# Designs tried in a protein design chat: miniprotein binders against d3e3m2. Part 2

Target 1, 234 residues: d3e3m2
Amino acid sequence: MVELRVNAGNVKNPNVHKIGIIALGSHLENHGPALPIDTDAKIASHIAFQASLESGAKFLGVIYPAHELKEINHGIHVSLEDLTDEIVKVLKSAKKFLRISSVIIVNGHGGNLPIVTTLYDIEERTGLLITLNSKIIESEGPHGGSGELSMAKALGIIDESQVENQTNLEEYGEVGLYMFGEARRNDPNIEEGALDVEENGVYVDDVYGQELLKLAINSVLLDVEKQLDSHYGY

## First folded at step 2 (miniprotein)

Design ub1
Fold by ESMFold2-Fast, scan of step 3:
Structure ub1 (fold): chain B 234 residues (1-234), chain A 80 residues (1-80)
Amino acid sequence: as target 1 above (234 residues)
Amino acid sequence: SEKIRIRVRTPDGRTFYVEVSPDATVEELKELIAKELGLDPSRLRLYYNGRELDDSKTLEELGIKDGDEIEVRLEEDEKE
């Protein structure tokens, strides 16, 4: 059997090697001209990978196919059922070959929120304890806004030459979800984000980006500790 | 006819608003909420002041008014 350890020197509890950490992102989703089309996947992958390095848990990679609200029609999306099936497929393989007993799912894409409704199904079908962590989604602010730009700067994935064009909302209406009137009417957080981008623009702050990433990484590390205490008896 | 704005609270604690007629049924409100969440309406159970809402009743019959909050809970579907 394979025993994958990404941080052999910093193991606090031997049962941490029974924990997997997997990232959920999105693919081909517009984030304005300064950000790559896989921004969510890159951010979630970084968070999951760093938490794995620091804790000794096993990094399981990233899942690109994503679910989305029907009005928000940018990017390539799959049904909730297909996303759930892909997660189950990957986690069954990880359980068989890496001998994990639990998983933390790091969600980097807001459209994946409905996966909370299928967590029990994933647990039943895989036999794994599942924790969903959406800390970065709760913390980052509007789509293509200052939070994502700042994290992209910290990760070296930003195109800074395009930042001045990021708030050309007539051309890049996905930024702040500005062009999505129904989502803006139905969610006060979306409306606040769209208005913030329209009225105040965006900025890039490497230190702020680093702080957001640390916040999310630390949240995942707390989930690792919770699983060690509750599931493995430490 | 004038629509009312209902605040919806999801299981993970997030909130959003939907605009709906007071004459609309709970079933119709479920359809609007499900559309926003990208879910099948049959998976949603709606609660108002701690009581589950009957799909066949109108919002007006249930005393639901502009600015009121509805809690969403989810059913786990069994696959036959």
Scores: ipSAE 0.000, ipTM 0.107, lowest interface PAE 19.9, mean pLDDT 81
ESMFold2 (binder alone), alone request of step 2: mean pLDDT 81; pTM 0.766

## First folded at step 3 (miniprotein)

Design h02
Fold by ESMFold2-Fast, scan of step 3:
Structure h02 (fold): chain B 234 residues (1-234), chain A 82 residues (1-82)
Amino acid sequence: as target 1 above (234 residues)
Amino acid sequence: SEKTIELEVTGMTSLEDAWKILEALFSLPGVKRVYVTLEKGRVWVTYDPSQISVEEIIRRIEELGYKARVVSDEEAKKLLEE
């Protein structure tokens, strides 16, 4: 089989082509009326793709099935086991056809954080060195809040005519996860986000969105450099 | 030249805790791999002893507000694979 010409024009270090970058993101999840249903997938894909272009690592695409807390019912979700199995299936195929030896997983969906506990299983089953990067989840703030709206503005995927309706929380209770009282009681970070949206509302700032995306892209680029230094030699 | 240590981390009780510890440790020069399980608060760190010490790894975890101690050497890591 002929090797796919991923990043064919960008040769910085031959070993960078042994590194794959894959995005995890929900594709069917409410984000309020100003954001598309696949907001997480689009943001994660952009981060993973741009880091691949800048580094020369191989972009592996997007895994759309996503895990979530059982109470949160504003999207389509799968079990942690099923998500882990899907990742393993995709990565085994990528290893076979693209001859990669390590993968950076760029997680754009907060509900996927439990995958941090299955990374060892993925590595064992695939034979790949696995790194998880959830920098955007750390940085973006509440679900459907100013961070995601601002990144959506920067990416050209926002519906600005609906921004004034984004914090009609009785109608769009998924924003800030406002309507999910059990999740809010059990996770202080979810409660903080819900209160922030309720008290302060939301805004759209293209520059802020660009800064968040650059922060996440740079974090992935640092992971690529670390893989090169640690496992492949420079 | 790589060595793996098993750490017991006190205060690591959430997925956010696990992720913070993973990111902080993986960012350290000389750390090669980090694995986390919430059961009994365990973290496995593969590192280059010529670049970083066990004491420095523990210090990074403590700077995040947790406490860590070495439980076992690299041999214990194989129990995860069974």
Scores: ipSAE 0.164, ipTM 0.606, lowest interface PAE 5.1, mean pLDDT 84

Design h03
Fold by ESMFold2-Fast, scan of step 3:
Structure h03 (fold): chain B 234 residues (1-234), chain A 82 residues (1-82)
Amino acid sequence: as target 1 above (234 residues)
Amino acid sequence: SEKTIELEVTGMTSEEDALKIFRALYSLPGVKTVIVRLEKGRVWVTYDPSQISVEEIIRRIEELGYKARVVSDEEAKKLLEE
């Protein structure tokens, strides 16, 4: 085995090295023409990585396969069971080689929210205490909307030449989840997002993007402190 | 300053119930973290008491058709350590 030099020289509390932070994708999902198909994975990875650097917790990488609600079809997804199994596999490996005892999962994809129902199964199968952090999902607004565009600008992954086409909803109906009538009927947050994009369009604001990323990073840092305070295993 | 409360939620019997409760709570201003354990009928909510009250958190759950009650500090500590 090799010793990974994760968090070398970045120690705030020795117990923080028992905490892992992992990002959940998706990486195969349409986000309109101005955003790459792996937008969720890139945003979640940035949040998880920066929180790891700042806290001293161990960055565990990204799980790219993602789940999605049955009424939303704009990408390539796996079953909830398959996603749960992949998480367990990755976390068992991390526990064995990195000696972690708890994990914060940074969820960058709304379709992964059902994992909240399998968290206990993941804990039992891995022996790790699991915290799910979906702050960015609840803070960023509509799929492919101003929040994601603004974060993409801050991260250097936006195609600004395509922003004017982002709200051509007949062509890019995944933006705001506009074309998914059943999802819009079943979830008032999805309906509000779709109407917002249709009525107000989208914008790109680098400062807003930086603020959203910082908000999500700080939320993960608070989860690290909670785990250290023995709320979730220490 | 943040606080964490443990709630016992009655009527949460399926994965659909757990997801519905999680979404409703996490969307509330001032809520920072939500953990749902379906098998134990428990929900932990970390929140900013200057932005939202325990009563408002419980009300949101009850508006969805469930019942929620705050667990004692001793019981909350025991369950979080598991």
Scores: ipSAE 0.000, ipTM 0.261, lowest interface PAE 12.7, mean pLDDT 83

Design h04
Fold by ESMFold2-Fast, scan of step 3:
Structure h04 (fold): chain B 234 residues (1-234), chain A 82 residues (1-82)
Amino acid sequence: as target 1 above (234 residues)
Amino acid sequence: SEKTIELEVTGMTSEEDAYKIIEALWSLPGVRIVWVDLEKGRVWVTYDPSQISVEEIIRRIEELGYKARVVSDEEAKKLLEE
């Protein structure tokens, strides 16, 4: 059995090497013309990877298949059950090869929020302590809005020539989830986001993008400290 | 440092009930994420404990005419058993 030496030599607390950090994104989802279809996966991957480097926890990679809320159709999605099964499969492999005993899941996709209902199932099937971190979803604002554009600028994945077209909501109705009227009627947060994009448009700010990424990275680092104190304490 | 709680909410039987609960909880400072499962009668709330307490979250739901209680880890795991 070959063990992967993820973050070898980066030891702040010996038990931190028992913690894995995995990104959960969306790979195939429209984000308007200025953003790539894998925007969520790229952002979540950056957050998880940077938190791993800073803490010494083990970066476990990215899970690309993603769930989505009903009445939203702007990409390719799997059922909540299938997503849960994929997470379990990946984490069992990581446990076997990397000898981790806990995991922080960095969620970069709003449609994955329902996974909070299957965390106990994941824990029971893997034997791992699981923490779900959705800080970026809380902080970034509307789908394809200023927050995601600004983070994309910071990561070098934005097409700035298309930013002026981003709020052509008749053509790119997924921006702000604007075209999904039934979802907007059923969720006040979705409605607020759609109205924000319609009323205020979008902007790109590299400094703001860097601050959002740092906020999310620091949130994951706090989860690492919490697991060290509560799960690995004496 | 955020926390997530699972609540059993009694009297929540329609999309309209779910919307009312989501809207009410979203209006509370310190509430970050609300997820509702009508089939299971459950609500998950992610919140900042420095800004809001579990008791205030429950009180807000009860003011709407529903009943809410925190689900224990043992009870949550029981939902996975046949």
Scores: ipSAE 0.304, ipTM 0.716, lowest interface PAE 3.9, mean pLDDT 86

Design h05
Fold by ESMFold2-Fast, scan of step 3:
Structure h05 (fold): chain B 234 residues (1-234), chain A 82 residues (1-82)
Amino acid sequence: as target 1 above (234 residues)
Amino acid sequence: SEKTIELEVTGMTSREDAFKIALALLSLPGVKYVVVDLRKGRVWVTYDPSQISVEEIIRRIEELGYKARVVSDEEAKKLLEE
C-alpha cells in the first residue's frame, strides 16, 4: 500500500505526520446574497489546509454534510447519527491509508457543535485521538454578518455587489438568524447576533477577515502542538 | 492556562439532554472543550479558570434543569479503573 504524502516537505516534528486535520462544513446553507451557500465549508477548509501546511500535519479534506438545530431552517442537513457515521467512515479510511493516529476536526458550522456528544464514540470506533476545534465559530460573530463577509473578502469568495442587499432581512432572514424567533428566544448568543445585524448592519473589512482566519489557524496549530506533546512527546 | 473538571450530571438521560448541556457549556466565555458520556452520566469540561469558575459552569447546567456536582478524586480513580 502507498502512503499518501499530502504534506510532504512541511515537517517541523516527524510525529506531526501522524496527525490529520479535517474540515467540517456545511455546504448547503443560505448566507445571504453576498456569500456562497458553501461559506462554512470554504472557511473551514482554508483553516484546516493552512494549519496543515504550517505544521506538516496531513490535510484530510472536507466533510460536507452537516447537522443543524431543528429551530434553524435555512439549509440542507443530516441527523447527528448520520454525521457521526460519516466522520467515522472517513477517519477509518484515513487511518488505514495515511497511517495517522490522531485527528483535529476544524468545525466551520455552528450546527455541528452537537458532535461533542459523539466524540467519544468516534474515538472508540476509529481508535484515533480526536480534538474538536470550533474557534472560528466562537470568533466570527453572527451568521452572514461582518465576520463571515470579511473572511469571504480575504478568501476571494464574496460577491461585493450584493453586500448592500445583505441586510434586507425581510428577504434574507437567515442573516443574523433574524427570522428564527424560537432559536433567538432559546439562545442569548443567537439573539445578540440578530440584534447586532438589525441595529448596526454589516461591513466588509479585508484586514479583519485576515485576522479572524489567522486566529483560527493559530488555534489549530496550538492543538497540533498539544497533540504532539501529550500523545507523541510524553 | 486550562483546566479540566469532571462532573456527574443527574437528569441527563437522552442524547437531546447531552446536546443541550454541551452546547450551553460551550457558549460560556472561557469554556474550551466539552466531552459527554451519557452511559456514565459524566461531563468533562476544559476551561480557562481566569475567565470562568467551576461554580458558574455548574450553575449553567442547573439553569437547564439538571443537577451537577464535581466528581471526587476517589470516584474519578474508580471510573478510570473500569
Scores: ipSAE 0.000, ipTM 0.287, lowest interface PAE 12.8, mean pLDDT 83

Design h06
Fold by ESMFold2-Fast, scan of step 3:
Structure h06 (fold): chain B 234 residues (1-234), chain A 82 residues (1-82)
Amino acid sequence: as target 1 above (234 residues)
Amino acid sequence: SEKTIELEVTGMTSEEDAIKIWEALRRLPGVKVVFVYLEKGRVWVTYDPSQISVEEIIRRIEELGYKARVVSDEEAKKLLEE
């Protein structure tokens, strides 16, 4: 018999067991030849799980289906409506079974950022208080660049034999979102990332990767503290 | 082999009550996991039946000034499914 246990990690504050942490991350998205197609999901899952273990909040797993911006087509994605519906279904089940009252969503995929427009809908449909944490997206730099490569090294998911080919942008135009001219014209942050990869290339640094992961984990831990203060009167 | 029970706790109306109950139950030998759902007046306890009984768990809650009873399968199913 296998049973889902209702405790993930150390419980330091009784109300932290009312908080769930769930990861969002694309599992079918090109990241250049040195990174797996599920890079975002693996990074987000690690962050969410480690934050759950350290805080005592309940790890709720990973939602693999992901949304994407209309100017970027480098993977298999779903509509924002379908992603929102999937999140609601998972969170309703988690609320009933695990008796959580709030959730932190750890977003590892830039194409999921539009979910900020549906957070209120998720709250209304589930009765849960939701925080979206996109710290890793804000911190990691360009798609398939040095930050993601370095985190992948730290997690043991990189193919280092392919790093030298990562900046062959004619072949792997998704790296830095280099080939997506319309997205680059419409978003200065995308343009900056594409130029960075084109001009400076990429590198792999295990220490840098560990520091980025710890930065994201600590950000989620701060969200746990904020939820305890805001929702439970601490 | 561990078991899980769901308790309805009467008199638990504040976060302070919930913390008091959680702390008392967590310290009992043989109790593995304790979750308190203040809004619904429920407490979920995972325990080793070779080390502690349901009666002892209830008694500990009652010693704190609350009332507790084991939720029926019908009530537990209703809460989890709704």
Scores: ipSAE 0.000, ipTM 0.096, lowest interface PAE 19.9, mean pLDDT 82

Design h07
Fold by ESMFold2-Fast, scan of step 3:
Structure h07 (fold): chain B 234 residues (1-234), chain A 82 residues (1-82)
Amino acid sequence: as target 1 above (234 residues)
Amino acid sequence: SEKTIELEVTGMTSELDARWIELALRRLPGVKEVRVDLEKGRVWVTYDPSQISVERIIRFIELYGYKARVVSDEEAKKLLEE
């Protein structure tokens, strides 16, 4: 076995080294023509990695396969059971080799929110204390909308030549989840997002993108502090 | 040169809110120092006005779900005397 060299950062409490941060997001999901297919994974990875550098917690990488709600099918998805099993597998390995006791999961994909129902199962099977952080999902607005475009600009992953085509909703109906009528009928937040994109279009704002990323990074940093206070003391 | 501004911030209910605001503001380009008084609902920000505006600082705080308004502009030395 090779010795893993994890950069610790500038750390005041040595117990932060017992905390892992992992990104969870989709890598195979349509986001309109201006955004890469792995947009969620790249955003979640950036958030998790930056929070790890700032806190000294251990970056655990990315879990790429994602779950999705029934009838929202704009990508390649796995069952909730398969996603849960993959998380358990990755976290057991991290616990064994990195001496972690708790994990913060940075969720980059809205379709993964049902994992909240399996968190207890993950804890029991791994012996780790798990926090799910979905701050970016709560803050970014509609799928493929201005928030994701702006974060993509900040991260250097946007195709700006395609932004004018992003709201060709008859061709790119996943933007704003526009084409998913049943989801729009059943979730007012999805309907609101779809109508916003249809009526107002999208824009790209690097400053707004940076602010959204900082909001999410700081949320993860608060989860690190909360875990230090609750599980390890001061 | 650097300036210090005093903000009234509402929505801070715990030490975690105070720490969040401090961390968030310290990450902005041009912010040099941040002090938070949770009990008084006050935040002091020392910043370079050539790099960042007061309006941007307020918008940033409000992005996190708080409300902010300007109380006064003060020099860093005045902040230390308080």
Scores: ipSAE 0.000, ipTM 0.165, lowest interface PAE 15.8, mean pLDDT 82

Design h08
Fold by ESMFold2-Fast, scan of step 3:
Structure h08 (fold): chain B 234 residues (1-234), chain A 82 residues (1-82)
Amino acid sequence: as target 1 above (234 residues)
Amino acid sequence: SEKTIELEVTGMTSERDARFIEYALRLLPGVKEVRVDLEKGRVWVTYDPSQISVEEIILWIERLGYKARVVSDEEAKKLLEE
């Protein structure tokens, strides 16, 4: 057994290091030619990691397998049950070896939002208090659109030479979820995003990307504060 | 038997936030209908009390990163009078 140095370098409130922060992917979905297939995982990882650094909470890494609606098939996905089981497995390990009592899940992928229905199951099976933070997916706009391109610019993961091809929706129909007619009919957010990309195109703005990332990081920091106040009596 | 509760929800900054709250709450067992008014910061939830409680609905909203509380009769009447 390895004894993990859970408090190495951490001089903040002792209760904050009982809080884990974990990112949810996905890492295998198309985002158009200007963005890597692991865009969601990289963005979520950055948010979770920065919030961990700023708060003193423990960064638990990334869960890459992702769930998705059946009407949207532009990547590799798993069932909600399989995703829930993977989260439980990772969190049980973290609880045992890092001695955490609560976790903030930073969700970078819209298709993962159904895990809100399994949070109680995760809590019961792990004995951890779980908070789901979906701020980035609420704020970023359409899939492969200006928000994700701008965050990718800020993170240094964009291929700017391909931005002009990003709105070739006949070839890259996943951008704005443009090609997914059933999903667009069933979800006003998806329809709005598809129309936005079709009508207005996309742009890249480093400052906007930084602002979106900061918004999400600050949201996670507020969740850390809430857990300290409500769970640990901070 | 169904009940409807009115909640004040803070932390919603866009119409997208409102629609995500509607979507997320509708996924919960026992929630039958969700309506959100971003401008007023209000969420109405129609639910089956035998499957889910008001306290659980508030907890789920808070776990999504928002703050929620039950609107009193006095506050609800004031809003209607506007």
Scores: ipSAE 0.012, ipTM 0.452, lowest interface PAE 8.1, mean pLDDT 84

Design h09
Fold by ESMFold2-Fast, scan of step 3:
Structure h09 (fold): chain B 234 residues (1-234), chain A 82 residues (1-82)
Amino acid sequence: as target 1 above (234 residues)
Amino acid sequence: SEKTIELYVTGMTSEEDARKIEEALRSLPGVKEVIVRLEKGLVWVVYDPSQISVEEIIRRIEELGYKAWVVSDEEAKKLLEE
C-alpha cells in the first residue's frame, strides 16, 4: 500500500494523516473571455492542495465533473446522482489505499451546492465523516466577477487583455449568470450576482485575490482542526 | 400551490442557532413547515408562494446574522435528474 506524504515532516498530531482533502470543481464551464474554462477546478485545487500542505492532511486530487443548477447552460454538467456516485467511488478508493477516516470536500463550483443534500448518502456508503467546505463560493461573489478575476490574477491564470471585454454581457452572458433569466427569477442569489455585475462592472485586484484564497485555505484548516477533535469516523 | 425550498445555511453551528432560525421562519405568514438538519447546515421550508417570496425567507435568516443559499427545488431536482 502507498502512503501519500504531502507534509509528513510538518505535523504534531499524527491523526491529521487520517484526513483527506479533495477538490470539487467544474473543468468545462464558460467564465467570460478573461478566465479559463476550468477556472473553478484550478481555484478549488489550489485551496485543497495548499490546505493539505499546511496541515499534513492528504491531498486526494480533483473531481472534475460538476453538477449545475436548473436553467443554467454555460458548461458541461452531470446529474446530482452521477456526481454523488463518482464522489463515493473516489472516496472508497482513497479510504482503501490511504487509510483515511474523514474527508473535507473543497467545493469551488456554485452549481455543486445541491450536493449538500447527498452528503449523508456519501457518508453511509463510504463510512467516512464528510465535511463540505463552500467558503470560496460564499465569499467570491458573482460568476466571472471581480472575485474570480482577482483570484485568477493571484494564480497566474487570468488573461488581463480580455478584462475590458468581460462585462460585454450580450456576448458573454454567463458572466454574473446574466443571460439565465429563469434561474435569476427562481434564485435571489443568482439575481443579486447578475445585477451586481451589470450595475458595478468588474475589477482585478491581486491583493483581494490573495486574501480570498487565504480566507478559503484558512477555512479548510479550521475544518481539519474540527475533524481532529471529532470521533465520528472509523 | 405550496412549494418547498432547500436552504444551505452557514453560521448555524448549535441547537440554539437551529431553534432561532426555525422559530423566525415559522413566524412568517405563508410559511407552512420548517425542517432543520443542523449537522448538514440544511433548512427545508414549505411555503405558499402567493403569500411569501424566497427573498423574504432568506432576508429573515440574514437578519439573524446567518447567510443562506437556495440549494434545491424539489421540482427542479426531479427534472434535472431525468
Scores: ipSAE 0.000, ipTM 0.265, lowest interface PAE 12.5, mean pLDDT 81

Design h10
Fold by ESMFold2-Fast, scan of step 3:
Structure h10 (fold): chain B 234 residues (1-234), chain A 82 residues (1-82)
Amino acid sequence: as target 1 above (234 residues)
Amino acid sequence: SEKTIELWVRGMTSEEDARKIEEALRSLPGVKEVYVDLEKGFVIVTYDPSQISVEEIIRRIEELGYKALVVSDEEAKKLLEE
């Protein structure tokens, strides 16, 4: 059996090779004209991949089908049950072929947050210890806002010629989730983000983008250390 | 015996926040130096690892209502020079 080589980084525990890191994103989700339709997947993939390189954990790839609110009528949406089933299928395969015993799920899509309610089901069905990491969702601010634009700049995936059009909210109402009144009424974080984009616009800051990505990568590295300490021992 | 860590601290948006964090960390046994960069959101802590752990330093910041994450010294230097 040939083991894939990854950079061991700063982690000094041989059990790190029993840890998998998988990204959850979305596809065909509008993020305004300056950002690609797979922005969440690209960001989550970068975070998961870099954390894998730095720690020695195994990068398991990206899951594109995503859960989302029904009011948001773009993207490839699946039910929470179907998303859970897809995660389980991928993780069972990873366990069989890569001999992993635990997984960190890096979630880059806000619509996937409800997966926190199915983590126990995933653990039961796979026999893997699961940690959900949503640090980037907690940190990046509104959909299509300055955080995502800045990370996209850092990753080389932004269309800077369209940044001036990003806050034309009558045409690109998905930015800040501005046009989604039901989502805004039900979630104060969404309402705050929509108002922020409306009142202050957006900006692109490469350094801020790099800082957000490093924050998220380091958060995943901390989850690797926590799994090593609590589940694999000293 | 001293070590230095760089922390990125979220929720630190005012001079009052920076002062509160600095004072709290300086009060911990084993903390030798604290530098706060409010503009970039960083806190650099020099400490004695025989007296205090990184986990305890982070916990103290989080008890104040902020979020803290360790970043590399190399990246911290690059960000401070920008």
Scores: ipSAE 0.000, ipTM 0.099, lowest interface PAE 20.1, mean pLDDT 80

Design h11
Fold by ESMFold2-Fast, scan of step 3:
Structure h11 (fold): chain B 234 residues (1-234), chain A 82 residues (1-82)
Amino acid sequence: as target 1 above (234 residues)
Amino acid sequence: SEKTIELEVTGMTSEEDARKIEEALRSLPGVKEVRVDLEKGRVWVTYDPSQISVLEIIWRIFELGYRAYVISDEEAKKLLEE
């Protein structure tokens, strides 16, 4: 049927074209003054796109509407049900027109992690095998911290003139999720990130940013290989 | 200070599956007790919520190739659904 040319010339195995890779981010979420409001979407899109180019899997684009914990109000978010429905609609279209049979979701937004509880519903409704990859969320550290700033530097999306203001936590309380006391009490990872930013500040390191992106891309490439080996009999 | 959640786990069909899930969950910092019932497809996890979240527990099961969803712990279920 239709084949998008984003993976042309980088085919390792014919069955890789049955695998889709989609980015899941947020495009309307504060990240402090040095980072754009769509930081998560840009990082996730880059990871998904590069993994598609390197593997030959089909890049499916990015889903912008994002979920968030109810205690965190630094952006525009949708319910978990609405996010699940949006993913299902996009994936049904991709299956129909691109003849994919499995999808790797590259999640760039921590608030989307609850989607792991609706994966079975997505698989049942779409008939696709779904792998969720949140390697970047595991690796990047706190919201608006050194990891995201460094990746933004590597991608050319940072405003370095604002880095000195990034840890003005009284004004930019979303950095490290510092201002969200209830979320910090309920999640040890959030608390650790907030304390890290408060005590140690932030830095920007292009090489570190490139290493984080490469780590995430390689993780997605490993998921592609696992799909090929386990589900396509090759 | 400890909480217990009950999970329904799909894809767990052998003693080997049950062992892998139990070992993986027991290795997580903050997990204190794991009980698996293969016949019922159920896993109970006792954990310290100050050290580990329900999402991390479910995520670990997902990384092993299984699917899990919360049956009990009403507060965790409400958090995950909204």
Scores: ipSAE 0.011, ipTM 0.444, lowest interface PAE 9.3, mean pLDDT 84

Design m03
Fold by ESMFold2-Fast, scan of step 3:
Structure m03 (fold): chain B 234 residues (1-234), chain A 80 residues (1-80)
Amino acid sequence: as target 1 above (234 residues)
Amino acid sequence: SDEELLERAKELVRRAIELDREGRYEEALLLYLEAIFLLLRALWSEPDPERRELLRRKILEYLKRAYELKEILESEESES
């Protein structure tokens, strides 16, 4: 049997080593010309990894394949069932080899939000207690907008030479999900984001990007504390 | 709407400050963070660049206090 020896954190409660943190993000989605197609995965990975280092929870890696609404065609996606099955497979392996008993899923991609409907199935199939953390999705603003650009700047993954072209919405209609009329009609948050990008454009602010990432990391750290209190007898 | 998000954030901050003054730091921290998330969402819908900068500064002020509370809570736990 292969055993992975992981002990990265220094924490008050030793039960934190029974907690895993895994990132979900897309890796094949257009984000305008200034951002890489794996923007969501890179942001989610950073958040999950940093929270693992700071808390002592075990970083479980990244699940790259992502789900998406049928109305949004800006990338390559899998079905909700396939995404659920991949999560289960990875978590079963992590439970066996890392001896975790609960997991925090850090979701960096809005199209993965439907996984909330399969969380119970994942728990039953793995025997793990699951928390879904989508705080970055609630905080970052529109797809390919200032929040993602600013975080990308902080992470060193932005192409700043292309920022001036980011709001050419006729060519890069995925920015703000601007071109996806049906999605905009169905989701007020998508509509608000598209209107914001159209009216106000985008900007890049390294400090703001750093603060968004810190806020998301802190949110995951709070979930770690909640799991310690609720699942491990405090 | 911007107005709804701002009003909700304002109420959360008001309650966070009250809890903070009472020494209820864990509850205050959670409310500060929820308010900050709402303010970040409001920021993306704010059409006026000067108002966006004012919101950004307010977010940073609340975030600084949240980090101070986190440090206090960590210090208290290390003493147990």
Scores: ipSAE 0.000, ipTM 0.164, lowest interface PAE 18.0, mean pLDDT 82

